# Ledger of designs, part 4: VHH binders against Acetyl-coenzyme A thioesterase (ACOT12)

Target 1, 210 residues: Acetyl-coenzyme A thioesterase (ACOT12), of Homo sapiens (Human) (q8wyk0r340to549)
Amino acid sequence: CIHWDISKQASLSDSNVEALKKLAAKRGWEVTSTVEKIKIYTLEEHDVLSVWVEKHVGSPAHLAYRLLSDFTKRPLWDPHFVSCEVIDWVSEDDQLYHITCPILNDDKPKDLVVLVSRRKPLKDGNTYTVAVKSVILPSVPPSPQYIRSEIICAGFLIHAIDSNSCIVSYFNHMSASILPYFAGNLGGWSKSIEETAASCIQFLENPPDD

## First folded at step 21 (VHH)

Design d21 (from c24 with S57N)
Fold by ESMFold2, fold request of step 24:
Structure d21 (fold): chain B 210 residues (1-210), chain A 124 residues (1-124)
Amino acid sequence: as target 1 above (210 residues)
Amino acid sequence: QVQLVESGGGLVQAGGSLRLSCAASGFTFSDYAMAWFRRAPGKEREFVAAINWRGSNTFYTDSVKGRFTISRDHAKNTVSLQMNSLRPEDTAVYYCAAMPRKSYYRYEEEYDYWGQGTRVTVSA
């Protein structure tokens, strides 16, 4: 877990983006589930389990990017998130959030402090990036009300197909201890992931007015 | 009722300075980020500067960096824009805007409250 260092904000933000791109470029992803517009892949490494959810979305890539990069809107489609509130702005494209999660299996609820870094494609490119990782922020210490949890590396790669559609790939790199966000075996994960992915598609194709 | 009232606009020579002020009322000032946007004749409104709810960080569009300074005064519930080394292309109506804690300060549609604007004209 990275201690937030104000003097290194730009390098920490760029490292966040690079970590997501490196995760997506790894070899050995294997298909676990295919349902029409949704594919689920897993990657098992000796120390971690990672997931990749690929979905076709009838929404312009730039709109999906704007919606998915705004973590205050995450609870509108992801039932695993209760609130996502801005702690501070780092730059126009890098923000710190405090996230709370619902009670799972009668356990004390989890919270997170994350850096979200977003990047538009280069002039010749077609890929938008939204990277997220946990940071340690002294001004927002762990609270007795929550179990402070960690996202090692997660986020979205959004690939434009045409002016009205894109492929949204969600990645999540979990530690060997497998955080409570994924509580079951791969089969149980597949059901939960498929439902969350469908909710995400609906949100992106029917965004809120505000 | 929320109000944002800009003042301090006027006519100034290129190279000169001007200070805009925005008086805020009707909301908890310390819960809101504040920004200035501007609209030049015939152009879309554009972001100029933002200051976070604590007043600890400021952000500027590239064309005004080093020339403009945004600040806020929580005792007076005001936000200001000091504009130095003014150029004719800075000619615009300048708007004060307020946003609760939201993700992105450049999107004008994320701002809940807007002032009426104050006109700045920079002559050659």
Scores: ipSAE 0.684, ipTM 0.868, lowest interface PAE 1.2, mean pLDDT 88
Fold by ESMFold2, fold request of step 24:
Structure d21 (fold): chain B 210 residues (1-210), chain A 124 residues (1-124)
Amino acid sequence: as target 1 above (210 residues)
Amino acid sequence: QVQLVESGGGLVQAGGSLRLSCAASGFTFSDYAMAWFRRAPGKEREFVAAINWRGSNTFYTDSVKGRFTISRDHAKNTVSLQMNSLRPEDTAVYYCAAMPRKSYYRYEEEYDYWGQGTRVTVSA
């Protein structure tokens, strides 16, 4: 592993969160789908495609934050995640995870090593943040079983509306290497995003007991 | 049957030291992270310290950093809390707790197993 000290850990955590906020604040997001509780936006920059999925959820924002920041629960609602296991704790608000994805088109399945960083709103704010970024950990090198993949910047911004409802916005900054694949599967891709968003809403509104 | 049994509590003068121990049985010790929580008189139970399943990383609440040290012994299936420079506000019942590989060590509801507690009293 790369040797970490307290100043390096805090800097990486803040950088992760700021990257997500910067992505969300960009200009040029265009609506590409609007369905009842779900709105999908895209942003094209050079050869990069970013996605923003906005959903209205009948769940308190603090509960949605707790559930979405815990990536061990991600496979319960997101079919694109097969497993999500804690590699280690970095801090109370920063965790390292190993993620595996399902097999597609007889290809070797993909895996990821990510830092998940979370933030509650400031004293008088109403927005929670869950930021996700791939990291290189020498202690968890690429394995022959998987194709090591990368999340550049992804995560959730959760905006409280009232004590029982919130708006959850998911963002994903996709690498250029996957853009041609998505373009060829656009119809199926859009339906998959809508189904995943609906599954997320159901999960947040009907969480498992714990 | 899972058991966590704390020991080492007692009465100590301010500035003194105590070592708490927790013996674990009934589960695969190396699959679990371990923690200490405490409940002061008239207060809610609070997080004190945690150690990951490998014993490679430790975490502390701010009020005990530099004074308390959590450690684990995989050969004996024990977790310990060395408490130095004790203060009257450290007076509490201390609980040993275990959780599998989960994301957040500060949430007491994430811990599957709890000990009965051992009392620590720090007098002026």
Scores: ipSAE 0.575, ipTM 0.832, lowest interface PAE 1.7, mean pLDDT 87
Fold by OpenDDE, last read:
Structure d21 (fold): chain B 210 residues (1-210), chain A 124 residues (1-124)
Amino acid sequence: as target 1 above (210 residues)
Amino acid sequence: QVQLVESGGGLVQAGGSLRLSCAASGFTFSDYAMAWFRRAPGKEREFVAAINWRGSNTFYTDSVKGRFTISRDHAKNTVSLQMNSLRPEDTAVYYCAAMPRKSYYRYEEEYDYWGQGTRVTVSA
């Protein structure tokens, strides 16, 4: 996990974006599931499992970009998020968030401190990027109330198809520590991913009024 | 109940300086980020500068970077905009705005409270 340094905030933010791009550019993705507008890919590497969730969304790419880059809205559609609060602004397109998760198995809930970095397409490009990774922020230390969790590399790539539709791809590079959990309940995991993806699609296609 | 009252606008020659002030009341000042927007004649309102809740971070539109400085005083519930090296293109009505803990400061729709504005005119 990267220690947050204000003096390097620009480079850290750019690195966040580049990490997601690299993850997405990996080869070897295998189709795990296809359900309606949702396609799930997995990539198994040494002690690492990555997931790619592709969603066909009937919403403009720029709108999806705005909605997905605002992590305060994520609890509205992602059941794995209980709350997401802005810690601070890094830049116009980079934010620090504190995230809390639901309690699982009577354990303490998890929390996260993350950097979210969003980027619009370059010139003739059609891909929006929303990158997320955990950072160590001294102003938000671990609490006994939560188990501090970490996102190594995750985020969204949003590809415009036309003026009213896009493909939303979610990527997550998961550590080996999570593998046993998924291995023991692959069916449930896949179903959970599908449900979350469906919820995301619904959210994007029917955004709440601000 | 909620009020944002701008002051400090006026006529100034190019290269001159002005200091705008905004007095906030009717809400918990420390819970809000503060910003300045401006609307030039015949143009849409645009973001100028923002300062976070604690006053530890400031953000500016590119055209004013190095010339404008936003600051806030929690004791007085005020936000200020020091404008140096003013240019004719800075001519506008300047608005003070307040936003709760939301993700992005550039979007005017995220701001809950707005002042009536103060006019700044920069002559050539």
Scores: ipSAE 0.885, ipTM 0.950, lowest interface PAE 0.5, mean pLDDT 94
Fold by ESMFold2, last read:
Structure d21 (fold): chain B 210 residues (1-210), chain A 124 residues (1-124)
Amino acid sequence: as target 1 above (210 residues)
Amino acid sequence: QVQLVESGGGLVQAGGSLRLSCAASGFTFSDYAMAWFRRAPGKEREFVAAINWRGSNTFYTDSVKGRFTISRDHAKNTVSLQMNSLRPEDTAVYYCAAMPRKSYYRYEEEYDYWGQGTRVTVSA
């Protein structure tokens, strides 16, 4: 987990984006589910399980990018998020958020402090990037109400197909420390991912008017 | 009733300076980020500058960086725009705007409250 330092803002933002692109470019992703517009891949590495959820979406890529990069809207479609509040603006394309999650198995709810970094395609490119990773921010220390948790590398790659459609790929590099939480409910885990992906598609295809 | 009231506009020669002010009332000022937008004759309204809810960070469109400075005073509930080295292209109606804590300061549709605007005319 990295300490947030405004003097290193540009390198931390670039590192966030590059970590996501590196995860997506790994070899060995295996398809574990295909349901209509949704394809789920896993990548098993030593002590780590990574997930890639590919969604075919009937929405222009630039609109999907705008909606998915705004984490204050994440709770509208993702039931794993209770609140996402902006801590501060870092730049036009980098924001710090405090995130809270629902209670799981009567445990204390978890919270997160994350940097979200977004990028439009480079010249002649067609891929938008929304990268998220946890940071340590002294102004928002852990509190007794929550278990401060960590996202190592997660986010979206949004690939334009044509002017009205795109492929939205969600990636999550899960920490080895959270793997035991899924061991007893693997089938339910896959179904939960499919339902969340369907909710995401519905949100992107029927966006709020704001 | 929420109100944002701009003042300080007028006619100024190129190279001159103006200071715009915006008095805010009817909401908890410290919960809102503040911004200035402008609309030149015949053009769409565009982002000029923003300041976060604490006043600790400021952001500017490229064409005004180094010339304009946004600031806020939590005791008086005001936001200001110091405009230096003015150019004819800065001629516009300038609007004060407020938004709660949202992700992106450039999207005008994210702003809940708007002033009526103050005219700035920069003559050659």
Scores: ipSAE 0.474, ipTM 0.792, lowest interface PAE 2.4, mean pLDDT 87

Design d25 (from c24 with R101K Y105W)
Fold by OpenDDE, look of step 21:
Structure d25 (fold): chain B 210 residues (1-210), chain A 124 residues (1-124)
Amino acid sequence: as target 1 above (210 residues)
Amino acid sequence: QVQLVESGGGLVQAGGSLRLSCAASGFTFSDYAMAWFRRAPGKEREFVAAINWRGSSTFYTDSVKGRFTISRDHAKNTVSLQMNSLRPEDTAVYYCAAMPKKSYWRYEEEYDYWGQGTRVTVSA
């Protein structure tokens, strides 16, 4: 996990975005599931499992970008998020968040401190980026109330199809430590991903009023 | 009741300075980011400057960078906008606004409370 340094915020943020792009550009993705508007891919590498969730969304790409880049809204559609609070403003396109998760198998809920870096498409481009990674922030140290978790590399790529629709791709680079869990319950895992994806689509197509 | 009351507007010559102030009441000031917006004649309201809830981060629209400074006083529940090197294009009604701890400060719809505005006129 990277130590946050405000003096290096630009490089850290750019690195965040590039890491996601590199993950997305990897070869070897295999289709794991296809359900209506949702397609799930997995990439298994040495001691690493990555997931790619592709969603066809009936919403403008720029709107999806706005909604997904605001992580305070993520608890509204992602059941893996209980809360998400802004810690601080880094830049117009970079934010620090504190995330809490529901209690699962552990006695304590997990929490995360993450950097979210968003980027609009280049001129004449059609892809929006929302990159996420965990950072170490001294002002938000681990607490006995939570198990501090980490996101290595995750985020969204949003591809505009037309003026009213887009493809939302979620990527997550996961550690080998979770592989045994998935191997033992692939069906449940896939179903959970599908449900979350469906919820995301619904949220994006029917955004709540602020 | 919630109130945001702007003051400090007026007529000034190009190159001059003004200091706008906004007095906040009726809500927990420290839980909100504060911002200034402006609406020029015949134009839409636009973002000018924002300061986070702690006062540790400030952001500005490009056209005012280096000329305007936003600050806040937690003891007095006020937010200020020091405007230097004023230009005719800065002529507008300036609005004070309060936003909860939200991710992005440029969106007007994220702000819960608004002042009535104070008029700034910069003559050539």
Scores: ipSAE 0.849, ipTM 0.930, lowest interface PAE 0.6, mean pLDDT 94
Fold by ESMFold2, fold request of step 24:
Structure d25 (fold): chain B 210 residues (1-210), chain A 124 residues (1-124)
Amino acid sequence: as target 1 above (210 residues)
Amino acid sequence: QVQLVESGGGLVQAGGSLRLSCAASGFTFSDYAMAWFRRAPGKEREFVAAINWRGSSTFYTDSVKGRFTISRDHAKNTVSLQMNSLRPEDTAVYYCAAMPKKSYWRYEEEYDYWGQGTRVTVSA
């Protein structure tokens, strides 16, 4: 977990983006599910399971980037997010968010404080990046109402295919504590992931005005 | 009903200063980010400056950084733009705008409420 340090904002934001790109570039991703426009890959490393969900979307990449990088809109399509509020502006393309999540059991709901870093492709590139990681922000300490949780490394890589379509890849670096659960409940997790991906596609192809 | 009312525009010599004010009403001021945009003759409206809902962070377009200062006063529900070292290219109609807590603050389509604008003319 990384402590937010205002004096090193640029380097922390760049490392957020680089961590996502490094995760996506790892070797050993294995396909575990294929359904029409959606592919699910997993990568198992010692104590870590990572997930890659690849979606074909009939929307221009720059619009998908705009929609997915605005986490205030995340709850409109992703049922794992109850609210996403901007805490502060770090730069034009880096923002701090407070996120609340639904209860998975009978305990308190979970929350997150994250840095969201968005990047357009370089001049000769074709990939948009939306990187997400948890940070420790002293001005927003854990609250008694929530269980403060952590995203290690997650986000989207969005690859333009043509003027009207793109491939949206979601990545999530998961902790070892979920490895046995994931393996034993593959069908349930795969179906939930597929449904969330389908909701994402619908949202990107039919965005709301607000 | 939401209202944003700009004031303080006028004619000023190059190198001079001018202070714009925007009075806000009809919404919870502390829940909104505020910004100034401007439209120069023959050009599209462009972002000038933004300040978040608490006043804790501000951002400026490159051409005005160091010369313009955005501020907000929660007691009076106003946002201001102090414009120093004015240049002829700063000539424009200046608009006050309000946006909920969102992340794309430089884009005019993200702003829900707009003032009518106040004209600033900078002469040589």
Scores: ipSAE 0.405, ipTM 0.759, lowest interface PAE 3.1, mean pLDDT 87
Fold by ESMFold2, fold request of step 24:
Structure d25 (fold): chain B 210 residues (1-210), chain A 124 residues (1-124)
Amino acid sequence: as target 1 above (210 residues)
Amino acid sequence: QVQLVESGGGLVQAGGSLRLSCAASGFTFSDYAMAWFRRAPGKEREFVAAINWRGSSTFYTDSVKGRFTISRDHAKNTVSLQMNSLRPEDTAVYYCAAMPKKSYWRYEEEYDYWGQGTRVTVSA
């Protein structure tokens, strides 16, 4: 987990984006599910499971980028997020968020403090990036109401196909603590991911006016 | 119910200074980011400056950096724009705006509440 150092904001934000691109570029991703417009890949590395969800979306890439990079809208489509509140503006394209998650079983709910970094493609590229990782922010310490949790590396890569459609790839570097669950509950886990991806597609194709 | 009322506009000579004020009412001031936008004659409205809900972060359009300062006073529920070293191209109607805690602060469509504007004229 990275301590937020305000004097090094640009380098921390760039490393957030680079970590996501490196995760996406890893070798060994294997398809574990294909349903309609949704493909799910997994990558197992020692004690770590990473997930890649590829979605075909009937929305312009720049609009999908605008919507997915604004985490205040994340709870509208992703049931794993109860609230996403902006803590502070770091730059035009980098913001700190406090995120709360729903109760799972009878467990205390989780929260997160994250850096969200958004990037438009460079002149020579055509991929939008939304990168997310947890940071330690002294002004927002853990509280007894929540279990402070950690996103190691997650986010979206958004590739334009034509003026009205794009491919949205979601990545998440997951901890070893779910490996036994994954081995025994693949079908249920895959269906939850498919439902969340379908909700994302619907949101991007029918965005709110807000 | 919600009101943003700008004041402090007027005629000023180039190189001079002016302080705009915006009085806010009808909402919880500390839950909103505040901004100034301006519309020059014959032009579209453009972003000038923004300040977050607690006053800890500020951003400015390039043409005003180093000359303009945005600030807020939570005791009086006001946001201000101190404009120094004024130029004729700063001539515009200046609008105060408020948005919830969001991240796309440069974009006028993200702002829920707008004032009627105050006219600033900078003579050569």
Scores: ipSAE 0.558, ipTM 0.810, lowest interface PAE 1.8, mean pLDDT 87
Fold by ESMFold2, fold request of step 24:
Structure d25 (fold): chain B 210 residues (1-210), chain A 124 residues (1-124)
Amino acid sequence: as target 1 above (210 residues)
Amino acid sequence: QVQLVESGGGLVQAGGSLRLSCAASGFTFSDYAMAWFRRAPGKEREFVAAINWRGSSTFYTDSVKGRFTISRDHAKNTVSLQMNSLRPEDTAVYYCAAMPKKSYWRYEEEYDYWGQGTRVTVSA
């Protein structure tokens, strides 16, 4: 977890994007599920399980990027998010969010304070990036209503295929402290991921009204 | 009933200054980001400046950086645009707009409430 330091804002934002790209570029990803439009990979590193969910989506990449980079819309399709509120604007394409999650097994619900960094493709590139990581923000300290949790590195890489379709790849580098939030029994874990991915596809292909 | 009422427009000579004001009512002002947009004759409406809900961050379109300053006053529920070193190309109808706590502040479709506009004419 990275402490938010206003004097280092630009460096923290760029490192957020780089961390996601580095995670995606790692060797050793293994396929654990392949269904219709959804492919799921895992990568085990010591005490960490990373997941990569690849989805074929019938939506232009720029629209998928706009929808997925706006975390105020995340609860519309992802049941793991109860609320996502913007804390502040860091730059045009970098924002701080407070996220709350649903109660699991009568445990106190979890919350997160994250930096969301969004980037359009570089010249000649076809990849949009939405990177997410937790930060420690002194103005939003942990509260007794929630268990402050951590995302080390998560987000989306969105690859344009043609003018009407894209591949959306979701990555999550889980720490031991966040694994119970996403964990279930082995079969339930895979099914939950597949259902969330299907919900994401449906949301992107049938976006809410402007 | 939500209202955004702009004032302070008028005719000013090039190099001069003008201060626009926008009075907001009918919503919780501190929950909204505020912005100014403008429409020059024969052109599409364009983003000018934005300020977040607490006034802690501001952003400007490149053509006005260093000349325009957006500010907000939570006691009066107003947002202002101080326009210095005015140029004839700044001639436009200026609109005040309000948006909930969202992240795509440059996009006019993200703004829920709009004023009627105030005309600014900058003479050569």
Scores: ipSAE 0.554, ipTM 0.821, lowest interface PAE 2.0, mean pLDDT 87
Fold by OpenDDE, fold request of step 24:
Parts: C-alpha cells; sequence; structure tokens
Structure d25 (fold): chain B 210 residues (1-210), chain A 124 residues (1-124)
C-alpha cells in the first residue's frame, strides 16, 4: 500500500489511473458469466484473481462518469459499502475517501482509505476513467472498530456508445487471500457480482435527485 | 435559522483590493465547505473559490488564481475572500455559500445555504 504524500499527489493520482488502464489492458480474460446486460470476466494469475464486470447502461457516459466518480454515492447502489465520507480534496479530479463495509463473517466491519482519481476522455476519445486504490493516510489510522482492508487496483472505465448509452466496465485486482473463497463458491460469488452490477445499472439509469 | 451574511463589497479602482467577509450562523460551521460565487451583469452565477471544511484545501477559478485568497475562521464562523489586483471584469455580486462534505465544489446545486450577496464594482 502506498503512503500518501501531498507533495507527490499529482504523481500518485496519475499512477492510480495508469494502474487501472494497465489492468484493463491485460490479456487472458475468461468469460465467467453472461446475464442480460452484464458480462463477468475473470483473470487468474499467480496469487492474484482479477474480475472484470461489463455493464450495458442506458445513460450518457458523462452522467455515468459523474455518478460513479462520486464515491459518496456508492453506498446507494453497492451493498459492499455502508458509508463513504470525503476525507479531503486533492484536486478537482482526485479525492480521498474513508469507506466502511458491512459486517460479514468477521466480528468487525472492514474499512478502507482510498484515493479516487477520475479522468475525462482525451480530445478524440470516448473513454472515461475512475481509478481507485488504497493509500496510507496518517490522519486516518487504523481503528480497533474496523479491520483495515486494501484495494490494490480497481475502478471504472466508461465507454460512450451513443449520446444516451455507454458501457461501464468495473475492474478489481484482488489479493490472493480471497482465492480460496472464490474457488469454493464460484456460483455464489458470481451471483453477488451480478446483483451488484444490476444495482449499479439501475442506479445509473435512474439517478437520485441531489 | 441558517444565515449567511456577506460584507465588504463596494466601489474600487482597477488594481485595488477588497476583502469580503461572510458570517455564518445556524449550522455546524466545521461540517461545511465554504465557497464564493459571483454573478456579473448579464451573466450567470459562476464559481470563484472554495475552501474545505478543515480549511486545509482551497481551490479557485482560473481567472482569479494568484489574485484572490479564500480563508476561514472556525472560531468566528466566518469565511473571507481577499481580492487583490482587481479588474473591471471582477465586477459582480459576490455570494457566500455553504456545502456539506461533498466530493465536488464547483456545482452551485451542491450548496445548501446561500447569502444575499455583496456588490463589488471595479472601475477602470
Amino acid sequence: as target 1 above (210 residues)
Amino acid sequence: QVQLVESGGGLVQAGGSLRLSCAASGFTFSDYAMAWFRRAPGKEREFVAAINWRGSSTFYTDSVKGRFTISRDHAKNTVSLQMNSLRPEDTAVYYCAAMPKKSYWRYEEEYDYWGQGTRVTVSA
């Protein structure tokens, strides 16, 4: 996990974005599930499992970008998020968040401190980027109330199809520690991903009023 | 009752300086980001400057960078805008606004509370 340094905030943010792009550019993705507007891919590497969730969304790409880059809204559609609070503004397109998660099989809920970095398409491009990674922030140390978790590399790539629709791809580079769980219950895992993806699509197509 | 009261506006010559102040009451000041917006004659309201809830981060519209400084005083529940090297194009009604802890500060619709505004006129 990267130690946050305000003096290097620009480079850290750019690295966040590049890491996601690199993940998305990997080869060897295998289709795990196809359900309606949702397609799930997995990539198994040495001690690493990555997931790619592709969603067809009936909403403008720029709107999806705005909604997904605001992580304070993520608890509204993602059941893996209980809360998401802005810690600080890094830049117009980079934010630090504190995330809490629901209690699963553990006695304590998990929490995360993440850097979210968003980027609009280049001049002739059609892809929006929302990159996420955990950072170590001294002002938000681990608490006995939570198990501090870590996102290595995750985020969204949003591709405009037309003026009113887009493809939203979610990527997550997961640690080896979760591999045994997924290997033992792939069906349940896949179903959970599908449900979250469906919720995301619904949220994007029917955004709440601010 | 929530109240934002601006002061410090007036007439100033180009190149001059003004300091705007906004006094906040009726809400927990430390839970809100504060900002200044302005509306020039014949134009829509636009973002000028914002300061986060802790006062550790500040952001400005490009046209005022290096000339304007936003600050806040938690003890007094005030936010200020120091305006230096004023230009005729800075002429506007300036509004103080308060926003909860949100991700983005440039959108006026994200702000819950607004002042009545103070007029700044910069003569050539």
Scores: ipSAE 0.876, ipTM 0.944, lowest interface PAE 0.5, mean pLDDT 94

